# Miniprotein binders against q6w4x9r395to579, part 233

Target 1, 185 residues: q6w4x9r395to579
Amino acid sequence: GHCSLEGGSFVTTFDARPYRFHGTCTYILLQSPQLPEDGALMAVYDKSGVSHSETSLVAVVYLSRQDKIVISQDEVVTNNGEAKWLPYKTRNITVFRQTSTHLQMATSFGLELVVQLRPIFQAYVTVGPQFRGQTRGLCGNFNGDTTDDFTTSMGIAEGTASLFVDSWRAGNCPAALERETDPCS
Below, E stands for the ipSAE of ESMFold2; O stands for the ipSAE of OpenDDE; V2 stands for 0.75 times the mean of E and O plus 0.25 times the DockQ between their complexes.

## First folded at step 21 (miniprotein)

Design ej13 (at its last look DockQ between E and O 0.92; V2 from the best seeds 0.00; counts 0 for: pae E 1.6 > 1.5)
Fold by OpenDDE base, look of step 21:
Structure ej13 (fold): chain B 185 residues (1-185), chain A 82 residues (1-82)
Amino acid sequence: as target 1 above (185 residues)
Amino acid sequence: STTRLRIEFRDISEEQAKKVEEIIRFEAEKSGVDVEFEYHDGRLTVEAEGDPYAIEWFLYIVRLRLWWEMDGVEIYVIKVES
């Protein structure tokens, strides 16, 4: 499964459903029992302009009972708040420079993350087949059905992205604005 | 069916307790979980009640957010079926 966060406010789920939202919060991208130690992948969005529609991805965070790895737009990688030099390796996670503009987080448990640093901070999430039907968050449920991708944290399927996105907030932040648009348009 | 959950925070300041309460109330509301708080002498006690699914998610997201937002705060959990 491939999930992408592009263009500052566009998301494509594992099931290839595209949508758009404008929020300035931390959101759960991926939560799954397949992630060890209660792991979750999160995305941090912030205001990039004056209007409510000017929002952008500013960091990606992998959080578990063991690690708090942050990849930020300023090309700083931290774990538990400490800056780390690349390549950085933990027990089952490696963060390294893939190209001059891309960082990669590789794991031993079937999660891969590629972060494009410039010109736009973007993220690409890949999960193995063992995650099929067992994912939750903004990246969807990876079950091959796009119609139920907007399932909230309480297991309720929504028709629009607004309540879906807000249900996956990981902070006391305002509600997000949403527009279901094709990022390829 | 409903599940009751007791969460305890020990050696927590009043200021920290207020922040924890803000996080928990927010997540409780989102999850449809009823919560009650008691702070006394460095200990914050939270009583939560809801359906099993709501309680399970509530606990997960609270743990996640506290770990992310409240470094040094330790959480203790007791689950009671009702």
Scores: ipSAE 0.658, ipTM 0.859, lowest interface PAE 0.8, mean pLDDT 93
Fold by ESMFold2, look of step 21:
Structure ej13 (fold): chain B 185 residues (1-185), chain A 82 residues (1-82)
Amino acid sequence: as target 1 above (185 residues)
Amino acid sequence: STTRLRIEFRDISEEQAKKVEEIIRFEAEKSGVDVEFEYHDGRLTVEAEGDPYAIEWFLYIVRLRLWWEMDGVEIYVIKVES
C-alpha cells in the first residue's frame, strides 16, 4: 500500500483516495498495531507563503516508545532530539540518503518512508500487506474501499476531508484554517 | 458502558504538571472524556471517565503527545475499570 504527501497539502491514501487540506499542526499520518512499540508516523505542517490558509509539509516523524525520529525540511535527521549522521541505524530502522534529493527510512516491520527534500518537501509511505485493514490516520484504513478512508479518530466515517483531518491532530492547534480543506478526487 | 482510568505522574514540577494538564484537557475535550486532576508534592493524579473507545484512544494519544512534546515525564497507568 502507498500513501503520498505532496505539495499544496495534497494527500493520496493507501486506497488511492486523493484529498487536500490546510492546517498548521502535527497530524497522525499512520497508526497500526503492526508498528512495534506503539508506533505512529506523524506529519508536521506549517504555514507557507503570506496566506494563513497556505500550508506545507515541514517534517515527518516516526514515534514509538523507543524512537523519536524526525526528518525535517532542513535535511536534519534526529532521534530523541539528537542529530544523527547518515546512514543511521537502529536495531530495526535504517535512515539513509537515497539520492542527492531523497532520504529513505527502511524498517524491518514493513514500513518504508521516502522523503523528497528538494525541490519541494514531500513524503511517500509504503506499507507491506500485513497492514491491510489495520491502519488509521491521514493515510486511511487500507481496506480496498475508498468510501470509508475518511474515518475519524472516534471511528466515524465522514464524506469530506475537513472533519476527518481535524480529528487526527496531535497538538494544541487552532483549527480555524483547517476547515477550508478542499479535497481533490 | 463507561470506563474509568487512573493515571499518575511522579516527581514532576508544578510547571511540568501544568503542561501535562494542558495536553490532557485538550485531548479529553476532543475525545469526550471527563477528567479531574490532583497535584500533590510532585505527583499528578488524573482520573478519567468516558466511553471505552474514547478512553482507549485518549490514553493512546496522551502517551503519544507526551513522548513527542515533553522530556522527563513518565506516565503510570494505575487502574482501568469497565
Scores: ipSAE 0.574, ipTM 0.810, lowest interface PAE 1.6, mean pLDDT 86
ESMFold2 (binder alone), look of step 21: mean pLDDT 89; pTM 0.891

Design ej14 (at its last look DockQ between E and O 0.90; V2 from the best seeds 0.74)
Fold by OpenDDE base, look of step 21:
Structure ej14 (fold): chain B 185 residues (1-185), chain A 82 residues (1-82)
Amino acid sequence: as target 1 above (185 residues)
Amino acid sequence: STTRLRIEFRDISEEQAKKVEEIIRFEAEKSGVDVEFEYHDGRLTVEAEGEPYAIDWFLYIVRLRLWWEMDGVEIYVIKVES
């Protein structure tokens, strides 16, 4: 499964459903029992302009009971608040420079993350087949059905992205604006 | 059926307790979980009640957010009743 965060406010789920939202919060991208130690992948969005529609991805976070790895737009990688030099390895996670503009987080448990640093901070999430039907968050449920991708944290399927996105907030932040648009348009 | 959960935070300052309460109240409201708080002498006790699924998610997201937002604060699940 491939999930992408592009263009500052566009998301494509594992099931290839595209949508758009404007929020300035931390959101759960991926939560799954397949992630060890209660792991979760999160995305940090911030205001990039004056209007409410000017929002952008500013960091990606992998959080577990063991690690708090942050990849930020300023090309700083931290774990538990400490800056780390690349390549950086933990027990089952490696963060390294893939190209001059891309960082990669590789794991031993079937999660891969590629982060494009410039010109636009973007993220690409890949999960193995063992995750099929067992994912939750903004990246959807990876079950081959796009119609139920907007399932909230409480297990309710929504028809629009607004309540879906807000249900996956990981902070006391305002509600997000949403527009279901094709990022390829 | 409903599930009742008791959570404790130990060696927590009053200021920290206020922040924890803000996080928990927010998540409780989102999850449809009823919560009650008691702070006494560095210990914050939270009683939570709701549907089993709601309680499971509530506990998960609270753990996640506390780890993310309040490093150093430990959470203890003391009692679960169904």
Scores: ipSAE 0.666, ipTM 0.863, lowest interface PAE 0.7, mean pLDDT 93
Fold by ESMFold2, look of step 21:
Structure ej14 (fold): chain B 185 residues (1-185), chain A 82 residues (1-82)
Amino acid sequence: as target 1 above (185 residues)
Amino acid sequence: STTRLRIEFRDISEEQAKKVEEIIRFEAEKSGVDVEFEYHDGRLTVEAEGEPYAIDWFLYIVRLRLWWEMDGVEIYVIKVES
């Protein structure tokens, strides 16, 4: 399954549902029982233009009881906040430079993350088939049905990306502003 | 039906307790969970009540946010009743 965060504000879910949102916050991209130690993949968005309403992806975070791995445009950090030389390896996770502009996080539990650092910060999430029907977050539920991909943290299918995105906030932050949340809208 | 949850934070300052309360109030409002707080001698106790699925998400997201936003704060689940 593939989920992408592109163009600063665009998302394509594991079920290929595209949408766009703006908001200054940290959000749950992917939560699943397949991730060890109550793990989650999170995305951090911040202001990106002259307008205070435009935001873009600035970091991706893997967080669990044991791990706190932050990938931003300039650094990789560990659970103690210290930058590490690449390749960086734990028991289950390896982070390495894939190309001059791309980093990759490979794991033993079926999650792979590729981050494009330049020219635009973008992220590409790949999960193995064991994740089917067992994901939650901005990347959707991976159940093969795009009509319920906007399922909130309370299990409610919404008709708009804004309410869906708001439910996945992981921070005391304002609700996402709905501007062009669907490429066809 | 409802689930009642009691959680506790130990050996935290008043300033840490304030931050924890801010996180918990926000997540409780989002999840439709009712919360009450008691702080005494470095111990913050939280009584939470809501629908079972809301309590499950509430506990998960509170723990995740504490890992992300706070240093040296541990959550202890004392009691879960349905």
Scores: ipSAE 0.716, ipTM 0.873, lowest interface PAE 1.0, mean pLDDT 86
ESMFold2 (binder alone), look of step 21: mean pLDDT 88; pTM 0.882

Design ej15 (at its last look DockQ between E and O 0.89; V2 from the best seeds 0.76)
Fold by OpenDDE base, look of step 21:
Structure ej15 (fold): chain B 185 residues (1-185), chain A 82 residues (1-82)
Amino acid sequence: as target 1 above (185 residues)
Amino acid sequence: STTRLRIEFRDISEEQAKEVEEIIEFEAEKSGVDVEFEYHDGRLTVEAEGSPYAIEWFLYIVRLRLWWEMDGVEIYVIKVES
């Protein structure tokens, strides 16, 4: 499964459903029992301009009981708040520079993350087949059905992205604005 | 079916307790969980009640957010009953 966060406010789920939202919060991208130690992948969005529609991804966070890895737009990688030199390795996670503009987080448990640093901070999430039907968050449920991708944290399928996105907030933030838009348009 | 959850925070200041309560209240509302708080002498006790699914998610997300937003604050699950 491939999930992408592109263009500042566009998301494409594992099931290839595209949508758009404008929020300035931290959101759960991926939560799954397949992630060890209660792991979760999160995305941090912030204002990039003066209007409500000017929002952008500014960091990606992998959080577990053992690690708090942050990849930020300023190319700083931290774990538990401490800056780390690349390549950085933990027990089952490796963060390294893939290209001059891309960082990669590789794991031993079937999660891969590629972060494009410039010109736009973007993220690409890949999960193995063992994750099928066992994912939750903004990246959807990876079950091959796009119609139920907007399933909230309470297990309720929504028809639009608004309540879906807001349910996955990992902070006390205002509600996000959403518009279902094809990011390729 | 409803589940009751009691969790505690120990060695926590009154100011920290207020921050924890704000996080918990937000997540409780989102999850449809009823919560009550009691702070006494560095200990914050939280009673939560909701459906089994809601309580499970509530506990997970609260633990996650506390670790993310309030590093060093530990949550202790005292009892769970259905």
Scores: ipSAE 0.751, ipTM 0.893, lowest interface PAE 0.7, mean pLDDT 94
Fold by ESMFold2, look of step 21:
Structure ej15 (fold): chain B 185 residues (1-185), chain A 82 residues (1-82)
Amino acid sequence: as target 1 above (185 residues)
Amino acid sequence: STTRLRIEFRDISEEQAKEVEEIIEFEAEKSGVDVEFEYHDGRLTVEAEGSPYAIEWFLYIVRLRLWWEMDGVEIYVIKVES
């Protein structure tokens, strides 16, 4: 399955459902029992333009009991707060420069992350078939049905992205509508 | 259906307890979980009550946020009753 974080705020889920949101927060992108050591993938969004409604991806974080890997817009890769030279390897994870503009995090547990650093910071998440029906977060539930991809952290399927995205906040952040000028979004 | 959860944090400062409480209050409100706090002598005790699904998510997201946002706090699950 493939999930993408493109442009400033565009997301396409594992079930190919596209949506856009605006928010300044850290969000749960992917959580699954298939990720070892209580692992989760998170996405950090911040303001990117003149309008407060313009937000973009600034970092992707892989977090587990063993690792706190941050791949950020400033092109620095850290683990547990320490900057790392690439290629960087742990027992289960390798982070390396794929091209002059792309980094890749490859894992032994079926998660792959490709981060485009330039011209626009973007991320592409691939998970193996063992993840089917076992994911939660902004990338959806990977069950083959786009109609329930907007399932909130409380297990409620929504028809629109706003409540879905706000439920996946991993930070004391205002809801997206509180940060936007358009209450209809 | 209701699950009751008691967790505690040991040997944490008043400052750390305040940060933990802020995280827990936010996640409890978001998850529809009722919480009560008691801090005494370096121990913060939290009583939480909600649906089984809400409590599972609440515990998960609280652990994740503490690991991501704070250094050196450990959560102890004391009791889970359905």
Scores: ipSAE 0.671, ipTM 0.848, lowest interface PAE 1.2, mean pLDDT 87
ESMFold2 (binder alone), look of step 21: mean pLDDT 90; pTM 0.893

Design ej16 (at its last look DockQ between E and O 0.93; V2 from the best seeds 0.76)
Fold by ESMFold2, look of step 21:
Structure ej16 (fold): chain B 185 residues (1-185), chain A 82 residues (1-82)
Amino acid sequence: as target 1 above (185 residues)
Amino acid sequence: STTRLRIEFRDISEEQAKKVEEVIRFEAEKSGVDVEFEYHDGRLTVEAEGSPYAIDWFLYIVRLRLWWEMDGVEIYVIKVES
């Protein structure tokens, strides 16, 4: 399964449902019981221009009881708040420079993250088949059905992206600007 | 049906407790979970009540946010009742 964060504000779910949103917050991108130690992948969005309403992806975070790994637009990989030299390896996670413009986080538990640093910060999430029907967050539920990919943190399927996206906030943040949250165009 | 959760934070300052309360109030409102707080003697106790689904998500997201935002606080689940 593949989930992508492209163009600063566009998301395509594991079931290929595209949408766009704007909001200054950290969001749950992927949570699953398949991730060890209560792990989650999070996406950080921040203001991307002169307009307060426009935001773009600025970091991707993997967080669990054992790990805190932050990959940001400035090629900084931090654990406990300090930059880490690459390659960085734990027992089940390796973060390394794939190319001059791409970083990769590979894991033993079926999660792979590729981050494009330039020309625009983008992220590509790949999960193994054991994750089918076992995911939630901005990347959707990976059940092969696009009609319920906008399932909120309370298990409610929404027809539009706005309430779905806001339910996955991981921060005391205002709700996303409604006019800028659009699942299609 | 309703589930009741009691959790505790130990050896935290009043300033840390206020930040924890901000996180918990926000997540409780989002999840439809009722919360009550008591802080004394370096201990913050939280009583939470809601549906089983809401309580499970509430506990998960509170832990995750505190790991992300608050380094150095430990959460103890004291009891869960239904």
Scores: ipSAE 0.716, ipTM 0.868, lowest interface PAE 1.0, mean pLDDT 85
Fold by OpenDDE base, look of step 21:
Structure ej16 (fold): chain B 185 residues (1-185), chain A 82 residues (1-82)
Amino acid sequence: as target 1 above (185 residues)
Amino acid sequence: STTRLRIEFRDISEEQAKKVEEVIRFEAEKSGVDVEFEYHDGRLTVEAEGSPYAIDWFLYIVRLRLWWEMDGVEIYVIKVES
């Protein structure tokens, strides 16, 4: 499964459903029992302009009981708040520079993350087949059905992205604005 | 079906307890979980009640957020009743 965060406010789920939202919070992208130690992948969004529609991804965070790995737009990688030199390895996670503009987080448990640093900070999430039907968050549920991708944290399928996105907030933030839009248009 | 959860935070200041309470209240509202708080002498006790699914998610998300926002504040699960 491939999930992408592009263009500042566009998301394409593992099931290839595209949508758009404008929020300035931290959101759960991926939560799954397949992630060890209660792991979750999160995205941090912030204002990039003066209007409500001017929002952008500014960091990606992998959080577990043992790690708090942050990849930020300023190319700083931290774990538990401490800056780390690349390549950086934990027991089952490796963060390294893939290209001059891309960082990669590789794991031993079937999660891959590629972060494009410039010109736009974007993220690409890949999960193995063992994650099929077992994912939750903004990246959807990876079950091959796009109609139920907007399932909230409480297991309720929504028809639009608004309540879906807000349910996955990982902070006390205002509600996001959403518009279902094809990121390729 | 409802589940009751009692959790504790130990060795926290009153100010920290207020921050924890803000996080918990927010997540409780989102999850449809009823919560009650008691702070006494560095210990915050939280009673939570909701459906089994709601309580499971509530505990997970609270633990996650507190780890993220308050640098590893530990949660002690005291009892779970169904």
Scores: ipSAE 0.690, ipTM 0.871, lowest interface PAE 0.8, mean pLDDT 93
ESMFold2 (binder alone), look of step 21: mean pLDDT 82; pTM 0.805

Design ej17 (at its last look DockQ between E and O 0.85; V2 from the best seeds 0.00; counts 0 for: pae O 2.2 > 1.5)
Fold by OpenDDE base, look of step 21:
Structure ej17 (fold): chain B 185 residues (1-185), chain A 82 residues (1-82)
Amino acid sequence: as target 1 above (185 residues)
Amino acid sequence: STTRLRIEFRDISEEQAKKVEEIIRFQAEKSGVDVEFEYHDGRLTVEAEGSPYAIDWFLYIVRLRLWWEMDGVEIYVIKVES
């Protein structure tokens, strides 16, 4: 499954459903029992302009009971708040520079993350087939059905992205605005 | 069916307890979980009640947020009743 965060406010789920939202919070992208130590992948969005529609991805965070790995737009990688030199390795996670503009987080448990640093900070999430039907978050449920991708954290299927996205907030932040548009447009 | 969860925070200041309460109360509302708080002499006790699914998700998110926002604060799950 492939999930993408592109263009500042566009998301494509594992089931290839595209949608757009504008929020300035931290959101759960991926939560799954397949992630060890209660792991979760999260996205940090912030205001990039003066209007509510001017929001962008500013960091990606992998959080578990053991690690808090942050990849930020300023090209700084931290674990538990400490800056780390690349390549950086933990027990089952490796962060390294893939290209001059891309960082990669590789794991031993079927999660891969590629972060494009410039010109736009974007993220690409890949999970193995063992994750099918066992994912939650903004990246959807990876079950091959796009119609139920907007399932909230409480297991309720929504028709629009707004309540869906807001349900996956990991902080006390303002509600997100939605505009369901094709990220390729 | 409903599940009752008891959470404790030890060696926590009153100021920290207030922040924890804010975080937990916010998540409780989102998850449809009823919560009650008691702070006494450096210990914060939280009683939570909801459906098994709600309680499970509530606890998961609370753990994540506390770890993210409240450095050094440890959470103790004391009992679960169904």
Scores: ipSAE 0.243, ipTM 0.626, lowest interface PAE 2.2, mean pLDDT 90
Fold by ESMFold2, look of step 21:
Structure ej17 (fold): chain B 185 residues (1-185), chain A 82 residues (1-82)
Amino acid sequence: as target 1 above (185 residues)
Amino acid sequence: STTRLRIEFRDISEEQAKKVEEIIRFQAEKSGVDVEFEYHDGRLTVEAEGSPYAIDWFLYIVRLRLWWEMDGVEIYVIKVES
């Protein structure tokens, strides 16, 4: 399954449902019992311009009881706060430069992350078949059904992306607001 | 179908306790979990109550955020029957 975080704060879920949101927070991108040590993948969004609707991805974080790996838009990779030279390897995780503009985090537990550093910071998440029906977060539930991909952290299927996204906040931050442009009531 | 927990943080400063409290209040509100706090002599005690599902998610995210945002803070969970 494939999930993407692309410029303009666009997301495509594991079930290929696209949506967009405008918020400045850390969000749970992917949580699953298939990730060891209570692991989760988080996405950090911040303001990228002068208006509320100008938000963009600034970092992707893999976090577990063992690891705190940060891949940020400034091209620095850290684990537990220490900057790492690439290629960087732990027992279960390898981070390396895939191309001049892309980094890859490969794991032994079926998670793969590719980060585009330039021209725009973007992320592409791939999970193996063992994750089917066992994911939560901004990437959806990976059950083959797009109608319930907006399931909140409380298990409620919502019809709007904003309510869904706000439920996955992992930081003290305000709720995402309406788009800057309102096309009329 | 209501779970009640006592959560303790030991040997933490007043400054650490305020940060922990901010994390827990935010997540409790989002998860529909009722919380009450008491801090004394380096111990922060939290009484938490909610549905089993809400409590499980609340605890997971609180632990995750402590790992991400705090250094050297250990959480102790004492299950209380409902």
Scores: ipSAE 0.585, ipTM 0.818, lowest interface PAE 1.6, mean pLDDT 85
ESMFold2 (binder alone), look of step 21: mean pLDDT 83; pTM 0.817

Design ej18 (at its last look DockQ between E and O 0.90; V2 from the best seeds 0.67)
Fold by OpenDDE base, look of step 21:
Structure ej18 (fold): chain B 185 residues (1-185), chain A 82 residues (1-82)
Amino acid sequence: as target 1 above (185 residues)
Amino acid sequence: STTRLRIEFRDISEEQAKKVEEIIRFEAEKSGVDVEFEYHDGRLTVEAEGSPYAIDWFLYIVRLRLWWEMDGTEIYVTKVES
């Protein structure tokens, strides 16, 4: 499964459903029992302009009981708040420079993350087949059905992205604005 | 059926307790979980009640947010199914 965060406010789920939202919070992208130690992948969004529609991804965070790895738009990688030199390795996670503009987080448990640093900070999430039907968050549920991708944290399927996205907030943040738009258009 | 959950925070200041309460109340509302708080002499006790599914998610997200927003905060949890 491939999930992408592109263009500042566009998301394409594992099931290839595209949508758009404007929020300035931290959101759970991926939560799954397949992630060890209660792991979760999160995305941090912030204002990039003066209007409510000017929002952008500014960091990606992998959080577990053991690690708090942050990849930020300023190319700083931290674990538990401490800056780390690349390549950086933990027990089952490696963060390294893939190209001059891309960082990669590789794992031993079937999660891969590629972060494009410039010109736009974007993220690409890949999960193995063992994650099929077992994912939750903004990246959807990876079950081959796009109609139920907007399932909230409480297991309720929504027709629009607004309540879906807000349910996956990981902070006391304002509600997000949403517009279902094809990121390729 | 409902599940009752008790969460304890020890050696926590009143100011920290207020921050925790804000986080928990927010998540409780989102999850449809009823919560009650009691702070006394450095200990914050949270009583939570809801459906098993709601409580499971509530506990998960609270743990996640506390770890993210309040590094090193330890919690003690007791679950009672009823």
Scores: ipSAE 0.578, ipTM 0.822, lowest interface PAE 0.9, mean pLDDT 93
Fold by ESMFold2, look of step 21:
Structure ej18 (fold): chain B 185 residues (1-185), chain A 82 residues (1-82)
Amino acid sequence: as target 1 above (185 residues)
Amino acid sequence: STTRLRIEFRDISEEQAKKVEEIIRFEAEKSGVDVEFEYHDGRLTVEAEGSPYAIDWFLYIVRLRLWWEMDGTEIYVTKVES
């Protein structure tokens, strides 16, 4: 399954459902029992543009009991707050420079992350088939159908991206900041 | 049906406890979980109640945020008969 975070806060879920949103917060991008040590992939968004409410991706975080890996738009990779030289390898995770503009995090547990650093910070998440029906977060539930991809953290399927995205906040962020619908979110 | 839990933080300063309370209040509100706090002499106790699904998510996201935002906090969780 493939999930992408592109441009001005555009997301395409594992089931190919596109949406956009505007918010300045940390969000649960992907959570699954298939990720070891209660792991989750998180996405950090911040304001972009001059006088708009537009937001864009500024970092991707993999967090578990073992790892706190941050890949940020300034090309710094840290684990537990310490900068790491690439290639960086743990028992089941390898982070390396794929090209001059792309980094890759490969894992033994079926998660792959490719981060485009330039010209725009974007992320591409790939998960193996063992994740089918076992994911939660901004990337959707990976059940082969787009109609319920907007399932909230409480298990409620919504028709509106804004309520769905709001439920996946992983930070004390104002709800009003995430309620913008023009441009849509 | 509802699940009730008691969550304890031991050897935690008032400053740390306030940060924990902020995280827990926010996540409880989002998850539809009722919480009550009591802090005294380095111990923060949280009584949490909600549906089984809400409590499961609440515990997960609280632990995740504590890993992300705070260091060195150890929690103890006990189910309370209800």
Scores: ipSAE 0.619, ipTM 0.818, lowest interface PAE 1.3, mean pLDDT 84
ESMFold2 (binder alone), look of step 21: mean pLDDT 79; pTM 0.765

